VH-VL binders against Ribosome-recycling factor (frr). Designs and how they scored, part 36

Target 1, 187 residues: Ribosome-recycling factor (frr), of Petrotoga mobilis (a9bjd6)
Amino acid sequence: MAKRSSYAKEAEEKMKKTLEHFEDELKKVRTGRPTTAIFEDIKVDYYGMPTPINQVATLSVGEERTVVITPWDKKMLEPIEKAINSSNFGFHAINDGNVVRVSFPNPTIEERRKLVKAIKEMLEETKVALRNIRRDDIKKVKEIKNEGSISEDEAKKFEEEIQEILKENEDEAEKIFQRKEKEIMES
Short names: E, the ipSAE of ESMFold2; O, the ipSAE of OpenDDE; V2, 0.75 times the mean of E and O plus 0.25 times the DockQ between their complexes.

## First folded at step 21 (VH-VL; framework fv_pozelimab)

Design hb3 (from ga6 with light chain A50S; at its last read DockQ between E and O 0.79; V2 from the best seeds 0.75)
Fold by OpenDDE, last read:
Structure hb3 (fold): chain C 187 residues (1-187), chain A 121 residues (1-121), chain B 107 residues (1-107)
Amino acid sequence: as target 1 above (187 residues)
Amino acid sequence: QVQLQESGPGLVKPSETLSLTCTVSGGSIRKYYWTWIRQPPGKGLEWIGYIYYTGDTDYNPSLESRATISVDTSKNQFSLKLSSVTAADTAVYYCAKERYDWRKGPYFDYWGQGTLVTVSS
Amino acid sequence: AIQMTQSPSSLSASVGDRVTITCRASQDIRSYLNWYQQKPGKAPKLLIYSASRLQSGVPSRFAGRGSGTDFTLTISSLQPEDFATYYCLQDYKYPYTFGQGTKVEIK
């Protein structure tokens, strides 16, 4: 494979970060399997500061489709319980005095289908972000060309490389989506 | 901000086909599910169906045999065709954006102004 | 299709009154219920999503409660701009279905 230009490599790195973000966000989306990732965006009041649960407690997957949240400070048990129960994510938290246990009900087929619709939206947002990167980087190449720093032939080559990278990353985004879809539908 | 606008003839003869188009502006049609909803004069709301840019569609069983929803990504539009119309199909027709957030559930956050279609001889 | 029974069909109230509208689903729809407000000649406006979550920009006097089959929309203190028709919508299962509506009129 011909060594890609520095401009193309920059685009590639940006797009990879975009995909990483996409994957991270998808991890938060609930499935039939309990996950601690779903709690990453839930914040509790920690001495007057909204703080993510994972910064005040240890989260682990428990038995019988549960997540166990062990706060570092027992005073956080009730706030954590309340925060989770008010989140309307469809799970129920119980404070047993030592830990908060969260039950994950099995999503219905209707709920699973809705989740798939949600991640489709996320996919499209990701694709838009990738295309924006392409646009911006191609624009940059054109500007450099106009300044006389690179030839017309070089500019064309770089643009083609960026386009190819976009296609690769769009394909990868689709694969990531498909994996999550399968997880949602089959878990 | 997404904006929706319905367009099409306001008068349709019985047995003919009602045809409406919803033009989406302020955003890509690819991002969301798009829905048609109608409301007969002085009556409640009826969900007709939805479409996604990939061609995924579903219809109200009450209208499934007569309704066709399509999407044109190049024009950023989606359309409704309702065949064999009768007076019962007289209604204000709305196009709407269906949003689904995995945390919030589904809802219709943006609507067109609606367009009255009267079925009359 | 899931049937949504909304009550009452109409009510008369005065400014400052507490208004309660109910919606009952023919089956368990979890929290997949929306409330919409519609004024004459206008498209419906989203008030509540997920049965109890207030849409951004909607006054706090609106409150949604319920899960499963029984749901309630409450206006704690009716304002002049609140005279309208309200609809519940289940979006749990296709086809989506609306309640028949509740017209809130001025007494």
Scores: ipSAE 0.851, ipTM 0.957, lowest interface PAE 0.5, mean pLDDT 95
Fold by ESMFold2, look of step 21:
Structure hb3 (fold): chain C 187 residues (1-187), chain A 121 residues (1-121), chain B 107 residues (1-107)
Amino acid sequence: as target 1 above (187 residues)
Amino acid sequence: QVQLQESGPGLVKPSETLSLTCTVSGGSIRKYYWTWIRQPPGKGLEWIGYIYYTGDTDYNPSLESRATISVDTSKNQFSLKLSSVTAADTAVYYCAKERYDWRKGPYFDYWGQGTLVTVSS
Amino acid sequence: AIQMTQSPSSLSASVGDRVTITCRASQDIRSYLNWYQQKPGKAPKLLIYSASRLQSGVPSRFAGRGSGTDFTLTISSLQPEDFATYYCLQDYKYPYTFGQGTKVEIK
């Protein structure tokens, strides 16, 4: 395996960031186990400012497949309850005057299959992003060749390196998908 | 935006095969679940089946023995064949796009305009 | 297959009326229920998904409620453009099934 060119290194770094983003988004997809990660994108009105829930409350995984949200200020109980219920994650938030409890019903086999279909859509979006990086970096190589900065043989070599990096990252995207699929189906 | 358009013969003789194509524009067929749904005149809607671009498919059991859904990714199209048709297969046929959004749940967000297929001798 | 029963089959109403349509599933479908509006000669249009979530561009006078087996679609103040046939759809388990429809007619 030869050392990668500067053009291949750029493509590789961009594609790795794309895979990191894909993996981070997959963490938010519910499984058969409760998690606080799904609430990271939900903001609540805090004195007129949209504020992430974790900046106004402590989130923890409770018993009976719940997440317990304990605001530092009890005035935030109702805004938090409303923000979660409007998200339509299929979860049931209740406010008992001290905390907001969010129930995570045990997913049925049908629900797990739907979640797998959802992450297949995310995988295909990730593959598109990877291919766009290849397209952009191949375009750069062709421009440098047309400017005379590299030979046709050098351009062909760099394009082949970029194609190899794409294949490696598409394979890794598939592995990331398969790990999450297994977690969804078996948790 | 994604747009779906059904095409195919509007008249089919009994016992023959109904064949329809859905052309997808404004988006790639290489994601989402692509579905056929029909509606007999004056009656309700019936889900026929779906296809994913890799070829994975499933059918309403009532039509499973006669229906075949296929995809041609190079043309950005998917198709329905329904064999051994009778007058009961006279309907408006719709193609539709189904999303599986993990935050929102599944839903059909775009439908074709529909095409009437009449089965008549 | 999961049977979806809508009621009423038809109704007559005036502009401004509050209209409620019900849909019952033969088994628990959690919240996997959609509501569609269909006008003559047109494809169905999505109004509500996941039982209660309003599709983008749909007026706020439409509201969905329910979970499990009992679901409702409410139109809080009926408008002239709302005279149509309404269908519920369960998308919980294959085969996906629609209710028989509710035709909303002008008095």
Scores: ipSAE 0.674, ipTM 0.877, lowest interface PAE 1.3, mean pLDDT 89
ESMFold2 (binder alone), look of step 21: mean pLDDT 91; pTM 0.920
OpenDDE, look of step 21: ipSAE 0.823; ipTM 0.953
ESMFold2, fold request of step 22: ipSAE 0.549, 0.604, 0.609; ipTM 0.825, 0.852, 0.851
ESMFold2 (binder alone), fold request of step 22: mean pLDDT 91, 91, 91; pTM 0.921, 0.921, 0.919
OpenDDE, fold request of step 22: ipSAE 0.838, 0.825, 0.838; ipTM 0.956, 0.955, 0.956
ESMFold2, last read: ipSAE 0.603, 0.591, 0.619; ipTM 0.850, 0.847, 0.857
ESMFold2 (binder alone), last read: mean pLDDT 91, 91, 91; pTM 0.917, 0.918, 0.921
OpenDDE, last read: ipSAE 0.844, 0.847; ipTM 0.957, 0.956

Design hb4 (from ga6 with heavy chain P106F; at its last look DockQ between E and O 0.85; V2 from the best seeds 0.00; counts 0 for: pae E 6.9 > 2)
Fold by OpenDDE, look of step 21:
Structure hb4 (fold): chain C 187 residues (1-187), chain A 121 residues (1-121), chain B 107 residues (1-107)
Amino acid sequence: as target 1 above (187 residues)
Amino acid sequence: QVQLQESGPGLVKPSETLSLTCTVSGGSIRKYYWTWIRQPPGKGLEWIGYIYYTGDTDYNPSLESRATISVDTSKNQFSLKLSSVTAADTAVYYCAKERYDWRKGFYFDYWGQGTLVTVSS
Amino acid sequence: AIQMTQSPSSLSASVGDRVTITCRASQDIRSYLNWYQQKPGKAPKLLIYAASRLQSGVPSRFAGRGSGTDFTLTISSLQPEDFATYYCLQDYKYPYTFGQGTKVEIK
């Protein structure tokens, strides 16, 4: 494969970061599998300051479809329990005096379908982000061409490369989505 | 901010087809699910159906045989057709945006102002 | 289809009163419930989603509670602008279904 231009490589790097973000966000989406990622956005009151749970406790996947949350300060047990139970994610948190255990109930088929719809939206947002990167980077190429720094032929080549990279990343985004969809529906 | 506006004839004859269009502004029609809801005068609300830009649709079983929802992404619009109308189909028709958020839940956060469609001879 | 039953169908109250509206689902809908406010000639306005989450911009005097089959909307202190019809909606499964509505009137 012909060595891609520096401009194309820059676009590729940006797009890869976008996909990584997409994947990370998908990890937070509930499935039939217990995950600690879903708690990243839950905040607890830590001495008057809203603080993410993962900054005040250690989270691990436990047995029997549970997540175990071990606070660094035992005073945070109750706040953590309350925060999770009030989150409306359908989790049940139990404070045993040492840790908070969160049960992951098996989602119904209706819930699974709703989750799939949610991740479809996420996919579209990701695609938009990828296309925006393409747009911006192609614009840069055109500007450089107009400045006389590169030839018209070079510019065309670079644009084509960026287009190809977009396609590759869109395809990858789709694959990531499909994999998560399958996980949601079959877990 | 997303805005929705219903448009179409306010009067339809019995047995004819009701046709409405919802124009979406301030947002991409490709991002969300779009819904039709109706309300007969002085009565409650009835969910009609939804559409996604890919053409994915679902309908209320009570209307499924007569309702067709379509989307035009180029115009940022989606439409409702209801065939074989009767007086029972007289209602204010709303288009709405359905939010699917796994973190927050599911709800209709934006509505059109609604358009009255009267079925009369 | 899931049936949603609201109670009461109508009530009269005064400014400052505590008002409670109930909604019962014919089956377990988890927390997939919305509350909407509708004023005459206007589209419904979202108040509560996910049974208890207050929509942005909605006054804190509105509160939603419940899960499973029984849900409540509470207005802690009724204001003049709160006289309207309220609807619950289940979004657990299609077809989505509304309660029949509760009209809150001035006493």
Scores: ipSAE 0.426, ipTM 0.786, lowest interface PAE 1.2, mean pLDDT 92
Fold by ESMFold2, look of step 21:
Structure hb4 (fold): chain C 187 residues (1-187), chain A 121 residues (1-121), chain B 107 residues (1-107)
Amino acid sequence: as target 1 above (187 residues)
Amino acid sequence: QVQLQESGPGLVKPSETLSLTCTVSGGSIRKYYWTWIRQPPGKGLEWIGYIYYTGDTDYNPSLESRATISVDTSKNQFSLKLSSVTAADTAVYYCAKERYDWRKGFYFDYWGQGTLVTVSS
Amino acid sequence: AIQMTQSPSSLSASVGDRVTITCRASQDIRSYLNWYQQKPGKAPKLLIYAASRLQSGVPSRFAGRGSGTDFTLTISSLQPEDFATYYCLQDYKYPYTFGQGTKVEIK
């Protein structure tokens, strides 16, 4: 059942990780529904150290298009509120003494188009990363061939496998992009 | 570091077509939105339009009937053609890289040096 | 198209002065407002994006404020190198539109 060489398996693992990173970055992109992912890169002062919000609070999706941020230590309410309100992407945070609530106005059609442009750029970054993996792994195969460790025919087969895996992962990246695009436009 | 360089004729006769090319170096044209902006002498800036490497475009409605932006990914270049020019089209033409960051919005972070195109007999 | 109206069209000020330039949009553009500085013979340079965020490498004497329709660029202590024309740009909706510019002349 193992049609692919160890070189192809290595390339496949690296490319799958690259797609996982792409998916992780996409979850930070705002849609028409609230999400906690957009706050993961925001840092607050935690006893003098810049600390991600998710390391000092629980984030959940609340009612009425809100995200609810519940700090484990209530002293963090004001720092969290300030960190979010200093954002210029239209977040409005209210500290009620127990939690910080962030309201998400629905994106306009124009804002949704801008988000789609952003994820198109992320897709192209992902494709570049996939192609770099192919380049590096094909270089390894050529070096091993030139050292005499594998035949010319073996090298050609390994290179063909790596190219097939690239195409498969580029196709998957496109599918991931299209799903997120629909979420942005329809949510 | 990305660099942009405009090229094309500096003098164009009325009713002819203005044709400019922007060459991108230090980065790939396949990642960003690529934009033309112009500035008549002594006046403000006017956004002309953009292209994405796949061919997707959008134009200022004031120029849409006359402007065409195209891309050649093999040469890492994009181009502007503006037909039926008049003296009103005399301007410094800039090419620029448009970047969208979901936190920062849209902005033009790299610009060419600009090239003056004069429309005159 | 969204009209961007800057005021004043020009001003003269001394080194060390606090300078404020305003930009008004004809409709709500949220915070999709950039400020650019242009020196004679050069391409514009981004100063402020998202209405109030300072671009990397821009001196901290520059500050942007506002949301909705009313925006300001402030230079807290004018320096000789700040002689330039300043433009706001809305990047909310196509076509993107610039203000007409504000020329800052240093006495």
Scores: ipSAE 0.045, ipTM 0.639, lowest interface PAE 6.9, mean pLDDT 85
ESMFold2 (binder alone), look of step 21: mean pLDDT 92; pTM 0.927

Design hb5 (from ga6 with heavy chain T54S; at its last look DockQ between E and O 0.77; V2 from the best seeds 0.00; counts 0 for: pae E 2.2 > 2)
Fold by OpenDDE, look of step 21:
Structure hb5 (fold): chain C 187 residues (1-187), chain A 121 residues (1-121), chain B 107 residues (1-107)
Amino acid sequence: as target 1 above (187 residues)
Amino acid sequence: QVQLQESGPGLVKPSETLSLTCTVSGGSIRKYYWTWIRQPPGKGLEWIGYIYYSGDTDYNPSLESRATISVDTSKNQFSLKLSSVTAADTAVYYCAKERYDWRKGPYFDYWGQGTLVTVSS
Amino acid sequence: AIQMTQSPSSLSASVGDRVTITCRASQDIRSYLNWYQQKPGKAPKLLIYAASRLQSGVPSRFAGRGSGTDFTLTISSLQPEDFATYYCLQDYKYPYTFGQGTKVEIK
């Protein structure tokens, strides 16, 4: 494989970060499997400050389709329970005095289909982000060419490289999506 | 911000085909699901169907035999055709954006202003 | 199709009043319920999604409650701009279905 230009490498790095973000966001999407990731965006009142649960407690996957939340301060048990039960995620949190246990109901086929539609939206958003990176970086190449820093032939080569990188990353985004879709439908 | 605008004939004869187009601006038509909803004068709302850019579509069973929804990604438009219309199809027709959020569920956050279609001889 | 029964069909109220509208589903729809406000000659406006989530920009006097089959929309203190028709929508299963609507009129 011919060594890619520095400009192409920059584009590749940005696109990879975009995909990483996409994958991380997908981890938060609930499936039939218990996950702690879904709680990352839930905030509780911690002494007057809205604070993510994962910053005030330890979360772990428990038995029987549960997540166990162990607050660092027992005073946070009730706030955590209330926050989860009011989140409308369909989870049921129980405070046993030591931990908050959250049950994960098995989603219906209708719910699963809706989740798939949701992640489709996320996929398209990711693709748009990737294309924007391509656009911006190609623009940069053209500007450098116009300044006389690179030749016309070099500019063309760099643009082609960026296009190729885009294709690779779009394909990867699709694969990530397909894996999650399968997980949602089969879990 | 997404904006939707319905367009098409305001008058259709009985037995003919109603044809409407929704033009989407301020957003990608590929990102969301797009829906048609209608409201007869002085009555409630009826869901007609949806379409996705891939061609994924579904219809209300009450209209499935007569309704066809299509999408044109190149024009950022989606359309509704309703065949064999009668007076019962007289309504304000709305196009709407349906968003799917894994946390929030589906909802219609943006609507067109609606267009009145009257079926009359 | 899932039937949505909305009540009352109409009500008269004064500014400052507490108003409650009910919607009942013919089957369990979990929390897949929306509330919309419609004024004459205008398209419906989203108020509440996921049964109890307030849409951005909607005043806090609006509140949605319920899950399963029974849902309520409450306006804690009715304002002049709140006189309108309200609809519930189930988006759990296709076809999506609306309630019959509740017209809130000035007393």
Scores: ipSAE 0.818, ipTM 0.953, lowest interface PAE 0.5, mean pLDDT 94
Fold by ESMFold2, look of step 21:
Structure hb5 (fold): chain C 187 residues (1-187), chain A 121 residues (1-121), chain B 107 residues (1-107)
Amino acid sequence: as target 1 above (187 residues)
Amino acid sequence: QVQLQESGPGLVKPSETLSLTCTVSGGSIRKYYWTWIRQPPGKGLEWIGYIYYSGDTDYNPSLESRATISVDTSKNQFSLKLSSVTAADTAVYYCAKERYDWRKGPYFDYWGQGTLVTVSS
Amino acid sequence: AIQMTQSPSSLSASVGDRVTITCRASQDIRSYLNWYQQKPGKAPKLLIYAASRLQSGVPSRFAGRGSGTDFTLTISSLQPEDFATYYCLQDYKYPYTFGQGTKVEIK
């Protein structure tokens, strides 16, 4: 197996982390099926500090398109209910005195199309991040060539490697997008 | 911060083609949905259609046969062509940026200042 | 296409008044409703999106409510800079459609 340059390996590692971030953000986008991941961006005031809900409550997926949120401290029931109802539009939370239950209406075809457009914007942001990594690592290769540490032919090879890695990661980003698109449209 | 500016001829003869360009600055055209909206003098607003940088477009059915929206990513611009114009096409034409934010929902957050196009002999 | 009907078409009010504008959709648009303010010679400016969410930089005296087919924009204490025409927009289904507008004039 051919050894890639240290610049290609650095670019590859940074791009893999960029794709991991993209996947993590996509988990928060609602589909036709509820998940607890959609609450990861929501914070509630806990002893004067904005705190993720999962650090003050247990979250579980219930039946009939619900998520059940059980706080350790019942005083958090109302703050959690309020935070959810004021965060993403389309969430509906009910506080029954013991738990907060969040229901998710099944998205209409028009809503699903809008969600797909939203994740297209996220895909393009990811591609910009990937291209910035290529730009930065190509700049490093050119600096080392100008310093005399590598030949012009070596620099061209390293730049070519970095561009190949960009293409691989752009293709993977597209596959990640297509999997989420299918989930949104079919769930 | 994104800024939009419409440009093009302000006078067009009947039956000819209206052509407008929107120049986007302070951001890349490659991320958002870009829209044309018009307003006849003293009247309300009419959505014309949108384009995404990849070429994805859709139009108001009332204008579908005459309208073409295009994008030039190298110039960071998108354009409207409206063929076979009549006096009814006299309006202020706006370009706008649509945000498809999954947390907040969709909205038009930035608009150009508008350009009046008059259709007359 | 989804028709958006605003009422009233115009109203007169004094500084400090509470003003309410209604927008009705011809079918259920969930909460896909924007409110825009337009002053003479200027482009529309977004006030409210998702029926009730205040756009950044918009004063808190503006409030939106409603879902389904019936929506309102309320200005709790009218200021001199609020005399303008207000439009609702449904962005649920193509073609996107605006209400015909409500002109808020000084009494």
Scores: ipSAE 0.562, ipTM 0.817, lowest interface PAE 2.2, mean pLDDT 88
ESMFold2 (binder alone), look of step 21: mean pLDDT 91; pTM 0.923

Design hb6 (from ga6 with heavy chain P106Y Y107P; at its last look DockQ between E and O 0.23; V2 from the best seeds 0.00; counts 0 for: pae E 5.2 > 2, placed apart)
Fold by ESMFold2, look of step 21:
Structure hb6 (fold): chain C 187 residues (1-187), chain A 121 residues (1-121), chain B 107 residues (1-107)
Amino acid sequence: as target 1 above (187 residues)
Amino acid sequence: QVQLQESGPGLVKPSETLSLTCTVSGGSIRKYYWTWIRQPPGKGLEWIGYIYYTGDTDYNPSLESRATISVDTSKNQFSLKLSSVTAADTAVYYCAKERYDWRKGYPFDYWGQGTLVTVSS
Amino acid sequence: AIQMTQSPSSLSASVGDRVTITCRASQDIRSYLNWYQQKPGKAPKLLIYAASRLQSGVPSRFAGRGSGTDFTLTISSLQPEDFATYYCLQDYKYPYTFGQGTKVEIK
C-alpha cells in the first residue's frame, strides 16, 4: 500500500529474492500427487525445434502413482524420456517402447516426517538470511543519518519500514513452508 | 569419506551408567540421523535408537526407560548413556550413520569399528 | 515391533555353490529391507538396500529379491571370502529390527 523509501525498497528486493530462492529449493523436493499439468509445457527436441511435450503426445494419470505420456509417433519416446529425466524435478521416467511412464514417489509416514524436518531447517536458514538483510540495511540508514544526508525523523521512518518488510517476509516464508509441509504429508 | 569411532570405558560395574561417545570425522554431523546398535557376544544385532542432529530422538521400547542419546554438533559427536546396567548389557556397541535418501530408504551405510563394553564387578 | 525371521540359522556350502538366505517380516514392509555381512571381530557391512539394490563396491554375485514379507539374499557363486554371518534389517518402521542372523561356513 504505502509508497516505500528507496532504502526500504532495497531491503524488500533483497528479501523477496531470498524467498524466491527458498521456494526454488523446495521445488526440488517433489513428492506430490501425480498430475499432468507439471509436464504439459516441457519442451522436447522435435526435428530441431523445441516443441511443448503436449503438442507431440497425450498425457494422462495412470495407476500406481504414474503419469503416462503417449506420443503420436514412437520415435519421440526417447526424446521425451530424456527431456523428463533432465528436468529439475528429479523425475524417474521409463520408456517401455509404447509409452513413457513417470513414477511419483510414495514415501512412508516416517520418510515424510524426516523430509518435513529437513525443510523446516531450510525455513530457519531463510529466516536468518532475512534478519541479516534487515541488520545490514538498518546499518546503512544509520550511517547516512550520521552523515547528515537524512533527518532523524526520516531515518526512523526508514528503519520502521525495514522492520515491517522483515515481518511481512518472515510471515510469507512461514506460509510457503506450511503449504509445502501439507503437500508432503498429504500427497 | 565419513568415519565413525566409538570411545568410552570398556568395563562398567552393575547398576552404574554405561557412557559412550561416537566421534564423526570426514563429514559433518548436521542434517543426518545417527544411531546406536549393540550386539551381545555371539548374538544378533539390536537397534538402540537414533538422534537427529537437532536433538530429536527415538528409542527401542526395550531400552527406552534407561537409554539417552545426545548430540554435540560443535564437537561433531553423539553419545549414548545407558543407566542401571546389568550383565545382560554386555555387548559390542556400534555407532552408525543413516543415509538420508528418502527415495531409497535409510540403510546404515557407515559404521564405527565397535567397542566392547563388559558389565561385571 | 516388526519381527524379522531368518532361515536357515546356519549353513555349510562349498566354494562355487549357490547360496540362498531367507528373511521374513511379520508384516508388510514393502521393499524396506537391507542385507548386511559381518565377519568375526568386524562391524557389519551393507550389501543390499531397498530389497534389491546393490551397495557400491559390493560384488555382483550378491543379489537381493522380494517385497512385502518374503525376501531372499542369493550368493550366485560362493567365494572363500564370503564366510560370514548375514543379517537382514527392516527400515520401514521404528523400531528398526534385525533378523537373528545366518552363519555361512565354507566347507
Scores: ipSAE 0.187, ipTM 0.676, lowest interface PAE 5.2, mean pLDDT 87
Fold by OpenDDE, look of step 21:
Order: structure tokens, then C-alpha cells, then sequence
Structure hb6 (fold): chain C 187 residues (1-187), chain A 121 residues (1-121), chain B 107 residues (1-107)
């Protein structure tokens, strides 16, 4: 593979970060399998400060389709339970005095289909983000060309490289989506 | 903020085809599922169908044989065609946005103002 | 299609009254139940989603409860602006279906 230009590499790095973010967000989407990732965005009141649960407790996958949340301070048991039960995730949390146990019901086929719709939206958002990166970086190349810092031929080459990188990352985004879709439908 | 606006003829003759368009502003038509809903005068609401930009559609079985929903991504619009109309199809027609947020779920969080379509000779 | 039975069809109430509307699904729809308010000449407005979640900007006097097949919308203290028609909607399975509506009128 011919060595890509510095401009193309910069675009590639930005796009890869975008994909990483996409993949991370997908991990939070529930499937038939219990996951601790879904709790990353839930905050509890920790002595007057909204704090993510994973910063005040240890989370682990338990038996019987549960997640076990062990707070570092037992005073956080009730706040954690309340935060989860008041969330829109549809999970049920039970405080047993030592840990908070969250049940993960097996989603129905209808629920699974809804989840797939949700991740489709996420995919489109990701694609938009990738295209925006391309747009901005191509614009940058054109500006540099106009300043006389690079030749027209070089600019064309760089633009083509950025376009190729976009295609690669779009394809990868699609693959990531497909894997998650399969997981949602088959787990 | 997403905004929806219905447009089309307010009068349609029996046996003809009702045709409406919903124009979407303030958001990408590729991002959400888009829905048609109708309400006969003085009556309840009826879900007609939805479309996604890929062409994925589903319809109410009560209207499936007559309803066609399409999308034009270049114009940021989606449309409804209802064939062989009768007086029973007289209604206010709404376009709406459906969004399933895996965290929240927001069915029909944004609506158009609605447009009255009267079927009359 | 899932049938949604709403009751009552209409009721008369006074300002300050507690109002309760019920919606029953013909099958288990989990918590995929929404409540809408509609005023004459206007599009429906989302009040409650996911059976019990209050939509942003909606007064706290509105509350949704229930799961499975039986759901309720409660207005703790009816206000003048609350006189309207209310609809439940299931979004569990296509086709989505509405209740027949409940008209809340001034007594």
C-alpha cells in the first residue's frame, strides 16, 4: 500500500475514533445477554455530586441473567437502586442490603426488532459524522492548495486518499452494525 | 428541532387516489422512522404506516391494499398515497416522527399540524 | 392487531378533581404504552411514554402507571387547560393501535 499523505492519515485517525465511539455506544445497547456497559451513563447522587455508578461501585455479571452492583459505600445501595429503577431501561433492581441486583429479562422478538431500529439510527449518525470529517479535511486540502503549499496534483491525490479512507470506514461501520444486529436477534 | 408539515389536496373524489406529502425540516430524513396517522372528524386515531429511508415500510392491515408510503431523501420528504378512496377516508391526516431510543423510547414525539382531506363528489 | 380498550369514553369533572383513565390491552404489551393529550384542532401531544415516564415539559400532576395489560393515567388535580381528549397508544407491536379516547369535559 502506497504511503498515505499526512492529511489522509489525519482523516483516518479521526474516522477511526468515530468508529470506536460507535462501537462503544453499541456495547451499551442491551441484548439477550446481561451487560454492565448499560449502566455507564446512569448517575447517582454521591454526596451532592452526580456520579456515574461505575465510579461508586463495582459491577459484574451475575448468575441467572443478572448484574450485581457492589457499592464501595453501603450508603449508596438505595440511591443506586432508585437510579436504576427510575431509569428508562426497563430493568428491575433489588437491594438486598449488600448489593444491588439487576435483572435482565429476555427481550421478546418485538423488543429485539425495536433495538435493531435503534442501532440503525446510531449507524446513520456515525455515517454522517464520517462524511463530515471527509468534508472538513478535503476543505483543508483545498485551502492549502490555494495557498500554494501543495500542487494541484498533490491536492487531487490527497482528496482521493481521503475518499478511499471514508469508504473503508463506512464499510467497517456497516460491519460493526451487522455484528450487533446479529447479536441482538440471536442472543 | 424537527418540524413536519403536511401538504396536498384537501378534496378528493370517490374512487380517486389521495396523495399527501410531509416535508421534514430541522433534521435528516435518514435518521428516523416516519409515520402517517389519520383521524376522522370526531373520531379516534388510526395508524396508517411507516417508512424508513431505505424503503423499509409497514402498513396497517386495514389499509395495506390501498396505502403506499414513499420517501424522497433529496427533498427531505415522505408521501402517502391512498387509492380507491371513499367517504370513510375523510379525515385529518398527520405525519409524525417515530424514534425508538433504546434508553427512552419516543413514539411520535413530533407531529405535523395535520391536513384535512375530504372525500366528496 | 392488539386491541386497546380505553375507559371511560367520556367523563365530567371540575377543576381540582382527581381524574383516572384506564387502558386495557388485548395482550401483554409490557410497558410499551403511551398517553397523548389532544385539544380541538391540534395534533396529539405526548404526555407519558413507556407506561410511566413523564415527557419533558409535562406537569407533574400527570402520572402513568401499569404494565402488561392494564394501564392508568391519573391527573391528580385537574386544571382548566386539562380539559381535552386523551388517548392511549401501544407501540409494542405493529400495527400500532390507539384507544378510542377519553373526553374530559367540564362539569
Amino acid sequence: as target 1 above (187 residues)
Amino acid sequence: QVQLQESGPGLVKPSETLSLTCTVSGGSIRKYYWTWIRQPPGKGLEWIGYIYYTGDTDYNPSLESRATISVDTSKNQFSLKLSSVTAADTAVYYCAKERYDWRKGYPFDYWGQGTLVTVSS
Amino acid sequence: AIQMTQSPSSLSASVGDRVTITCRASQDIRSYLNWYQQKPGKAPKLLIYAASRLQSGVPSRFAGRGSGTDFTLTISSLQPEDFATYYCLQDYKYPYTFGQGTKVEIK
Scores: ipSAE 0.665, ipTM 0.870, lowest interface PAE 0.7, mean pLDDT 93
ESMFold2 (binder alone), look of step 21: mean pLDDT 92; pTM 0.939

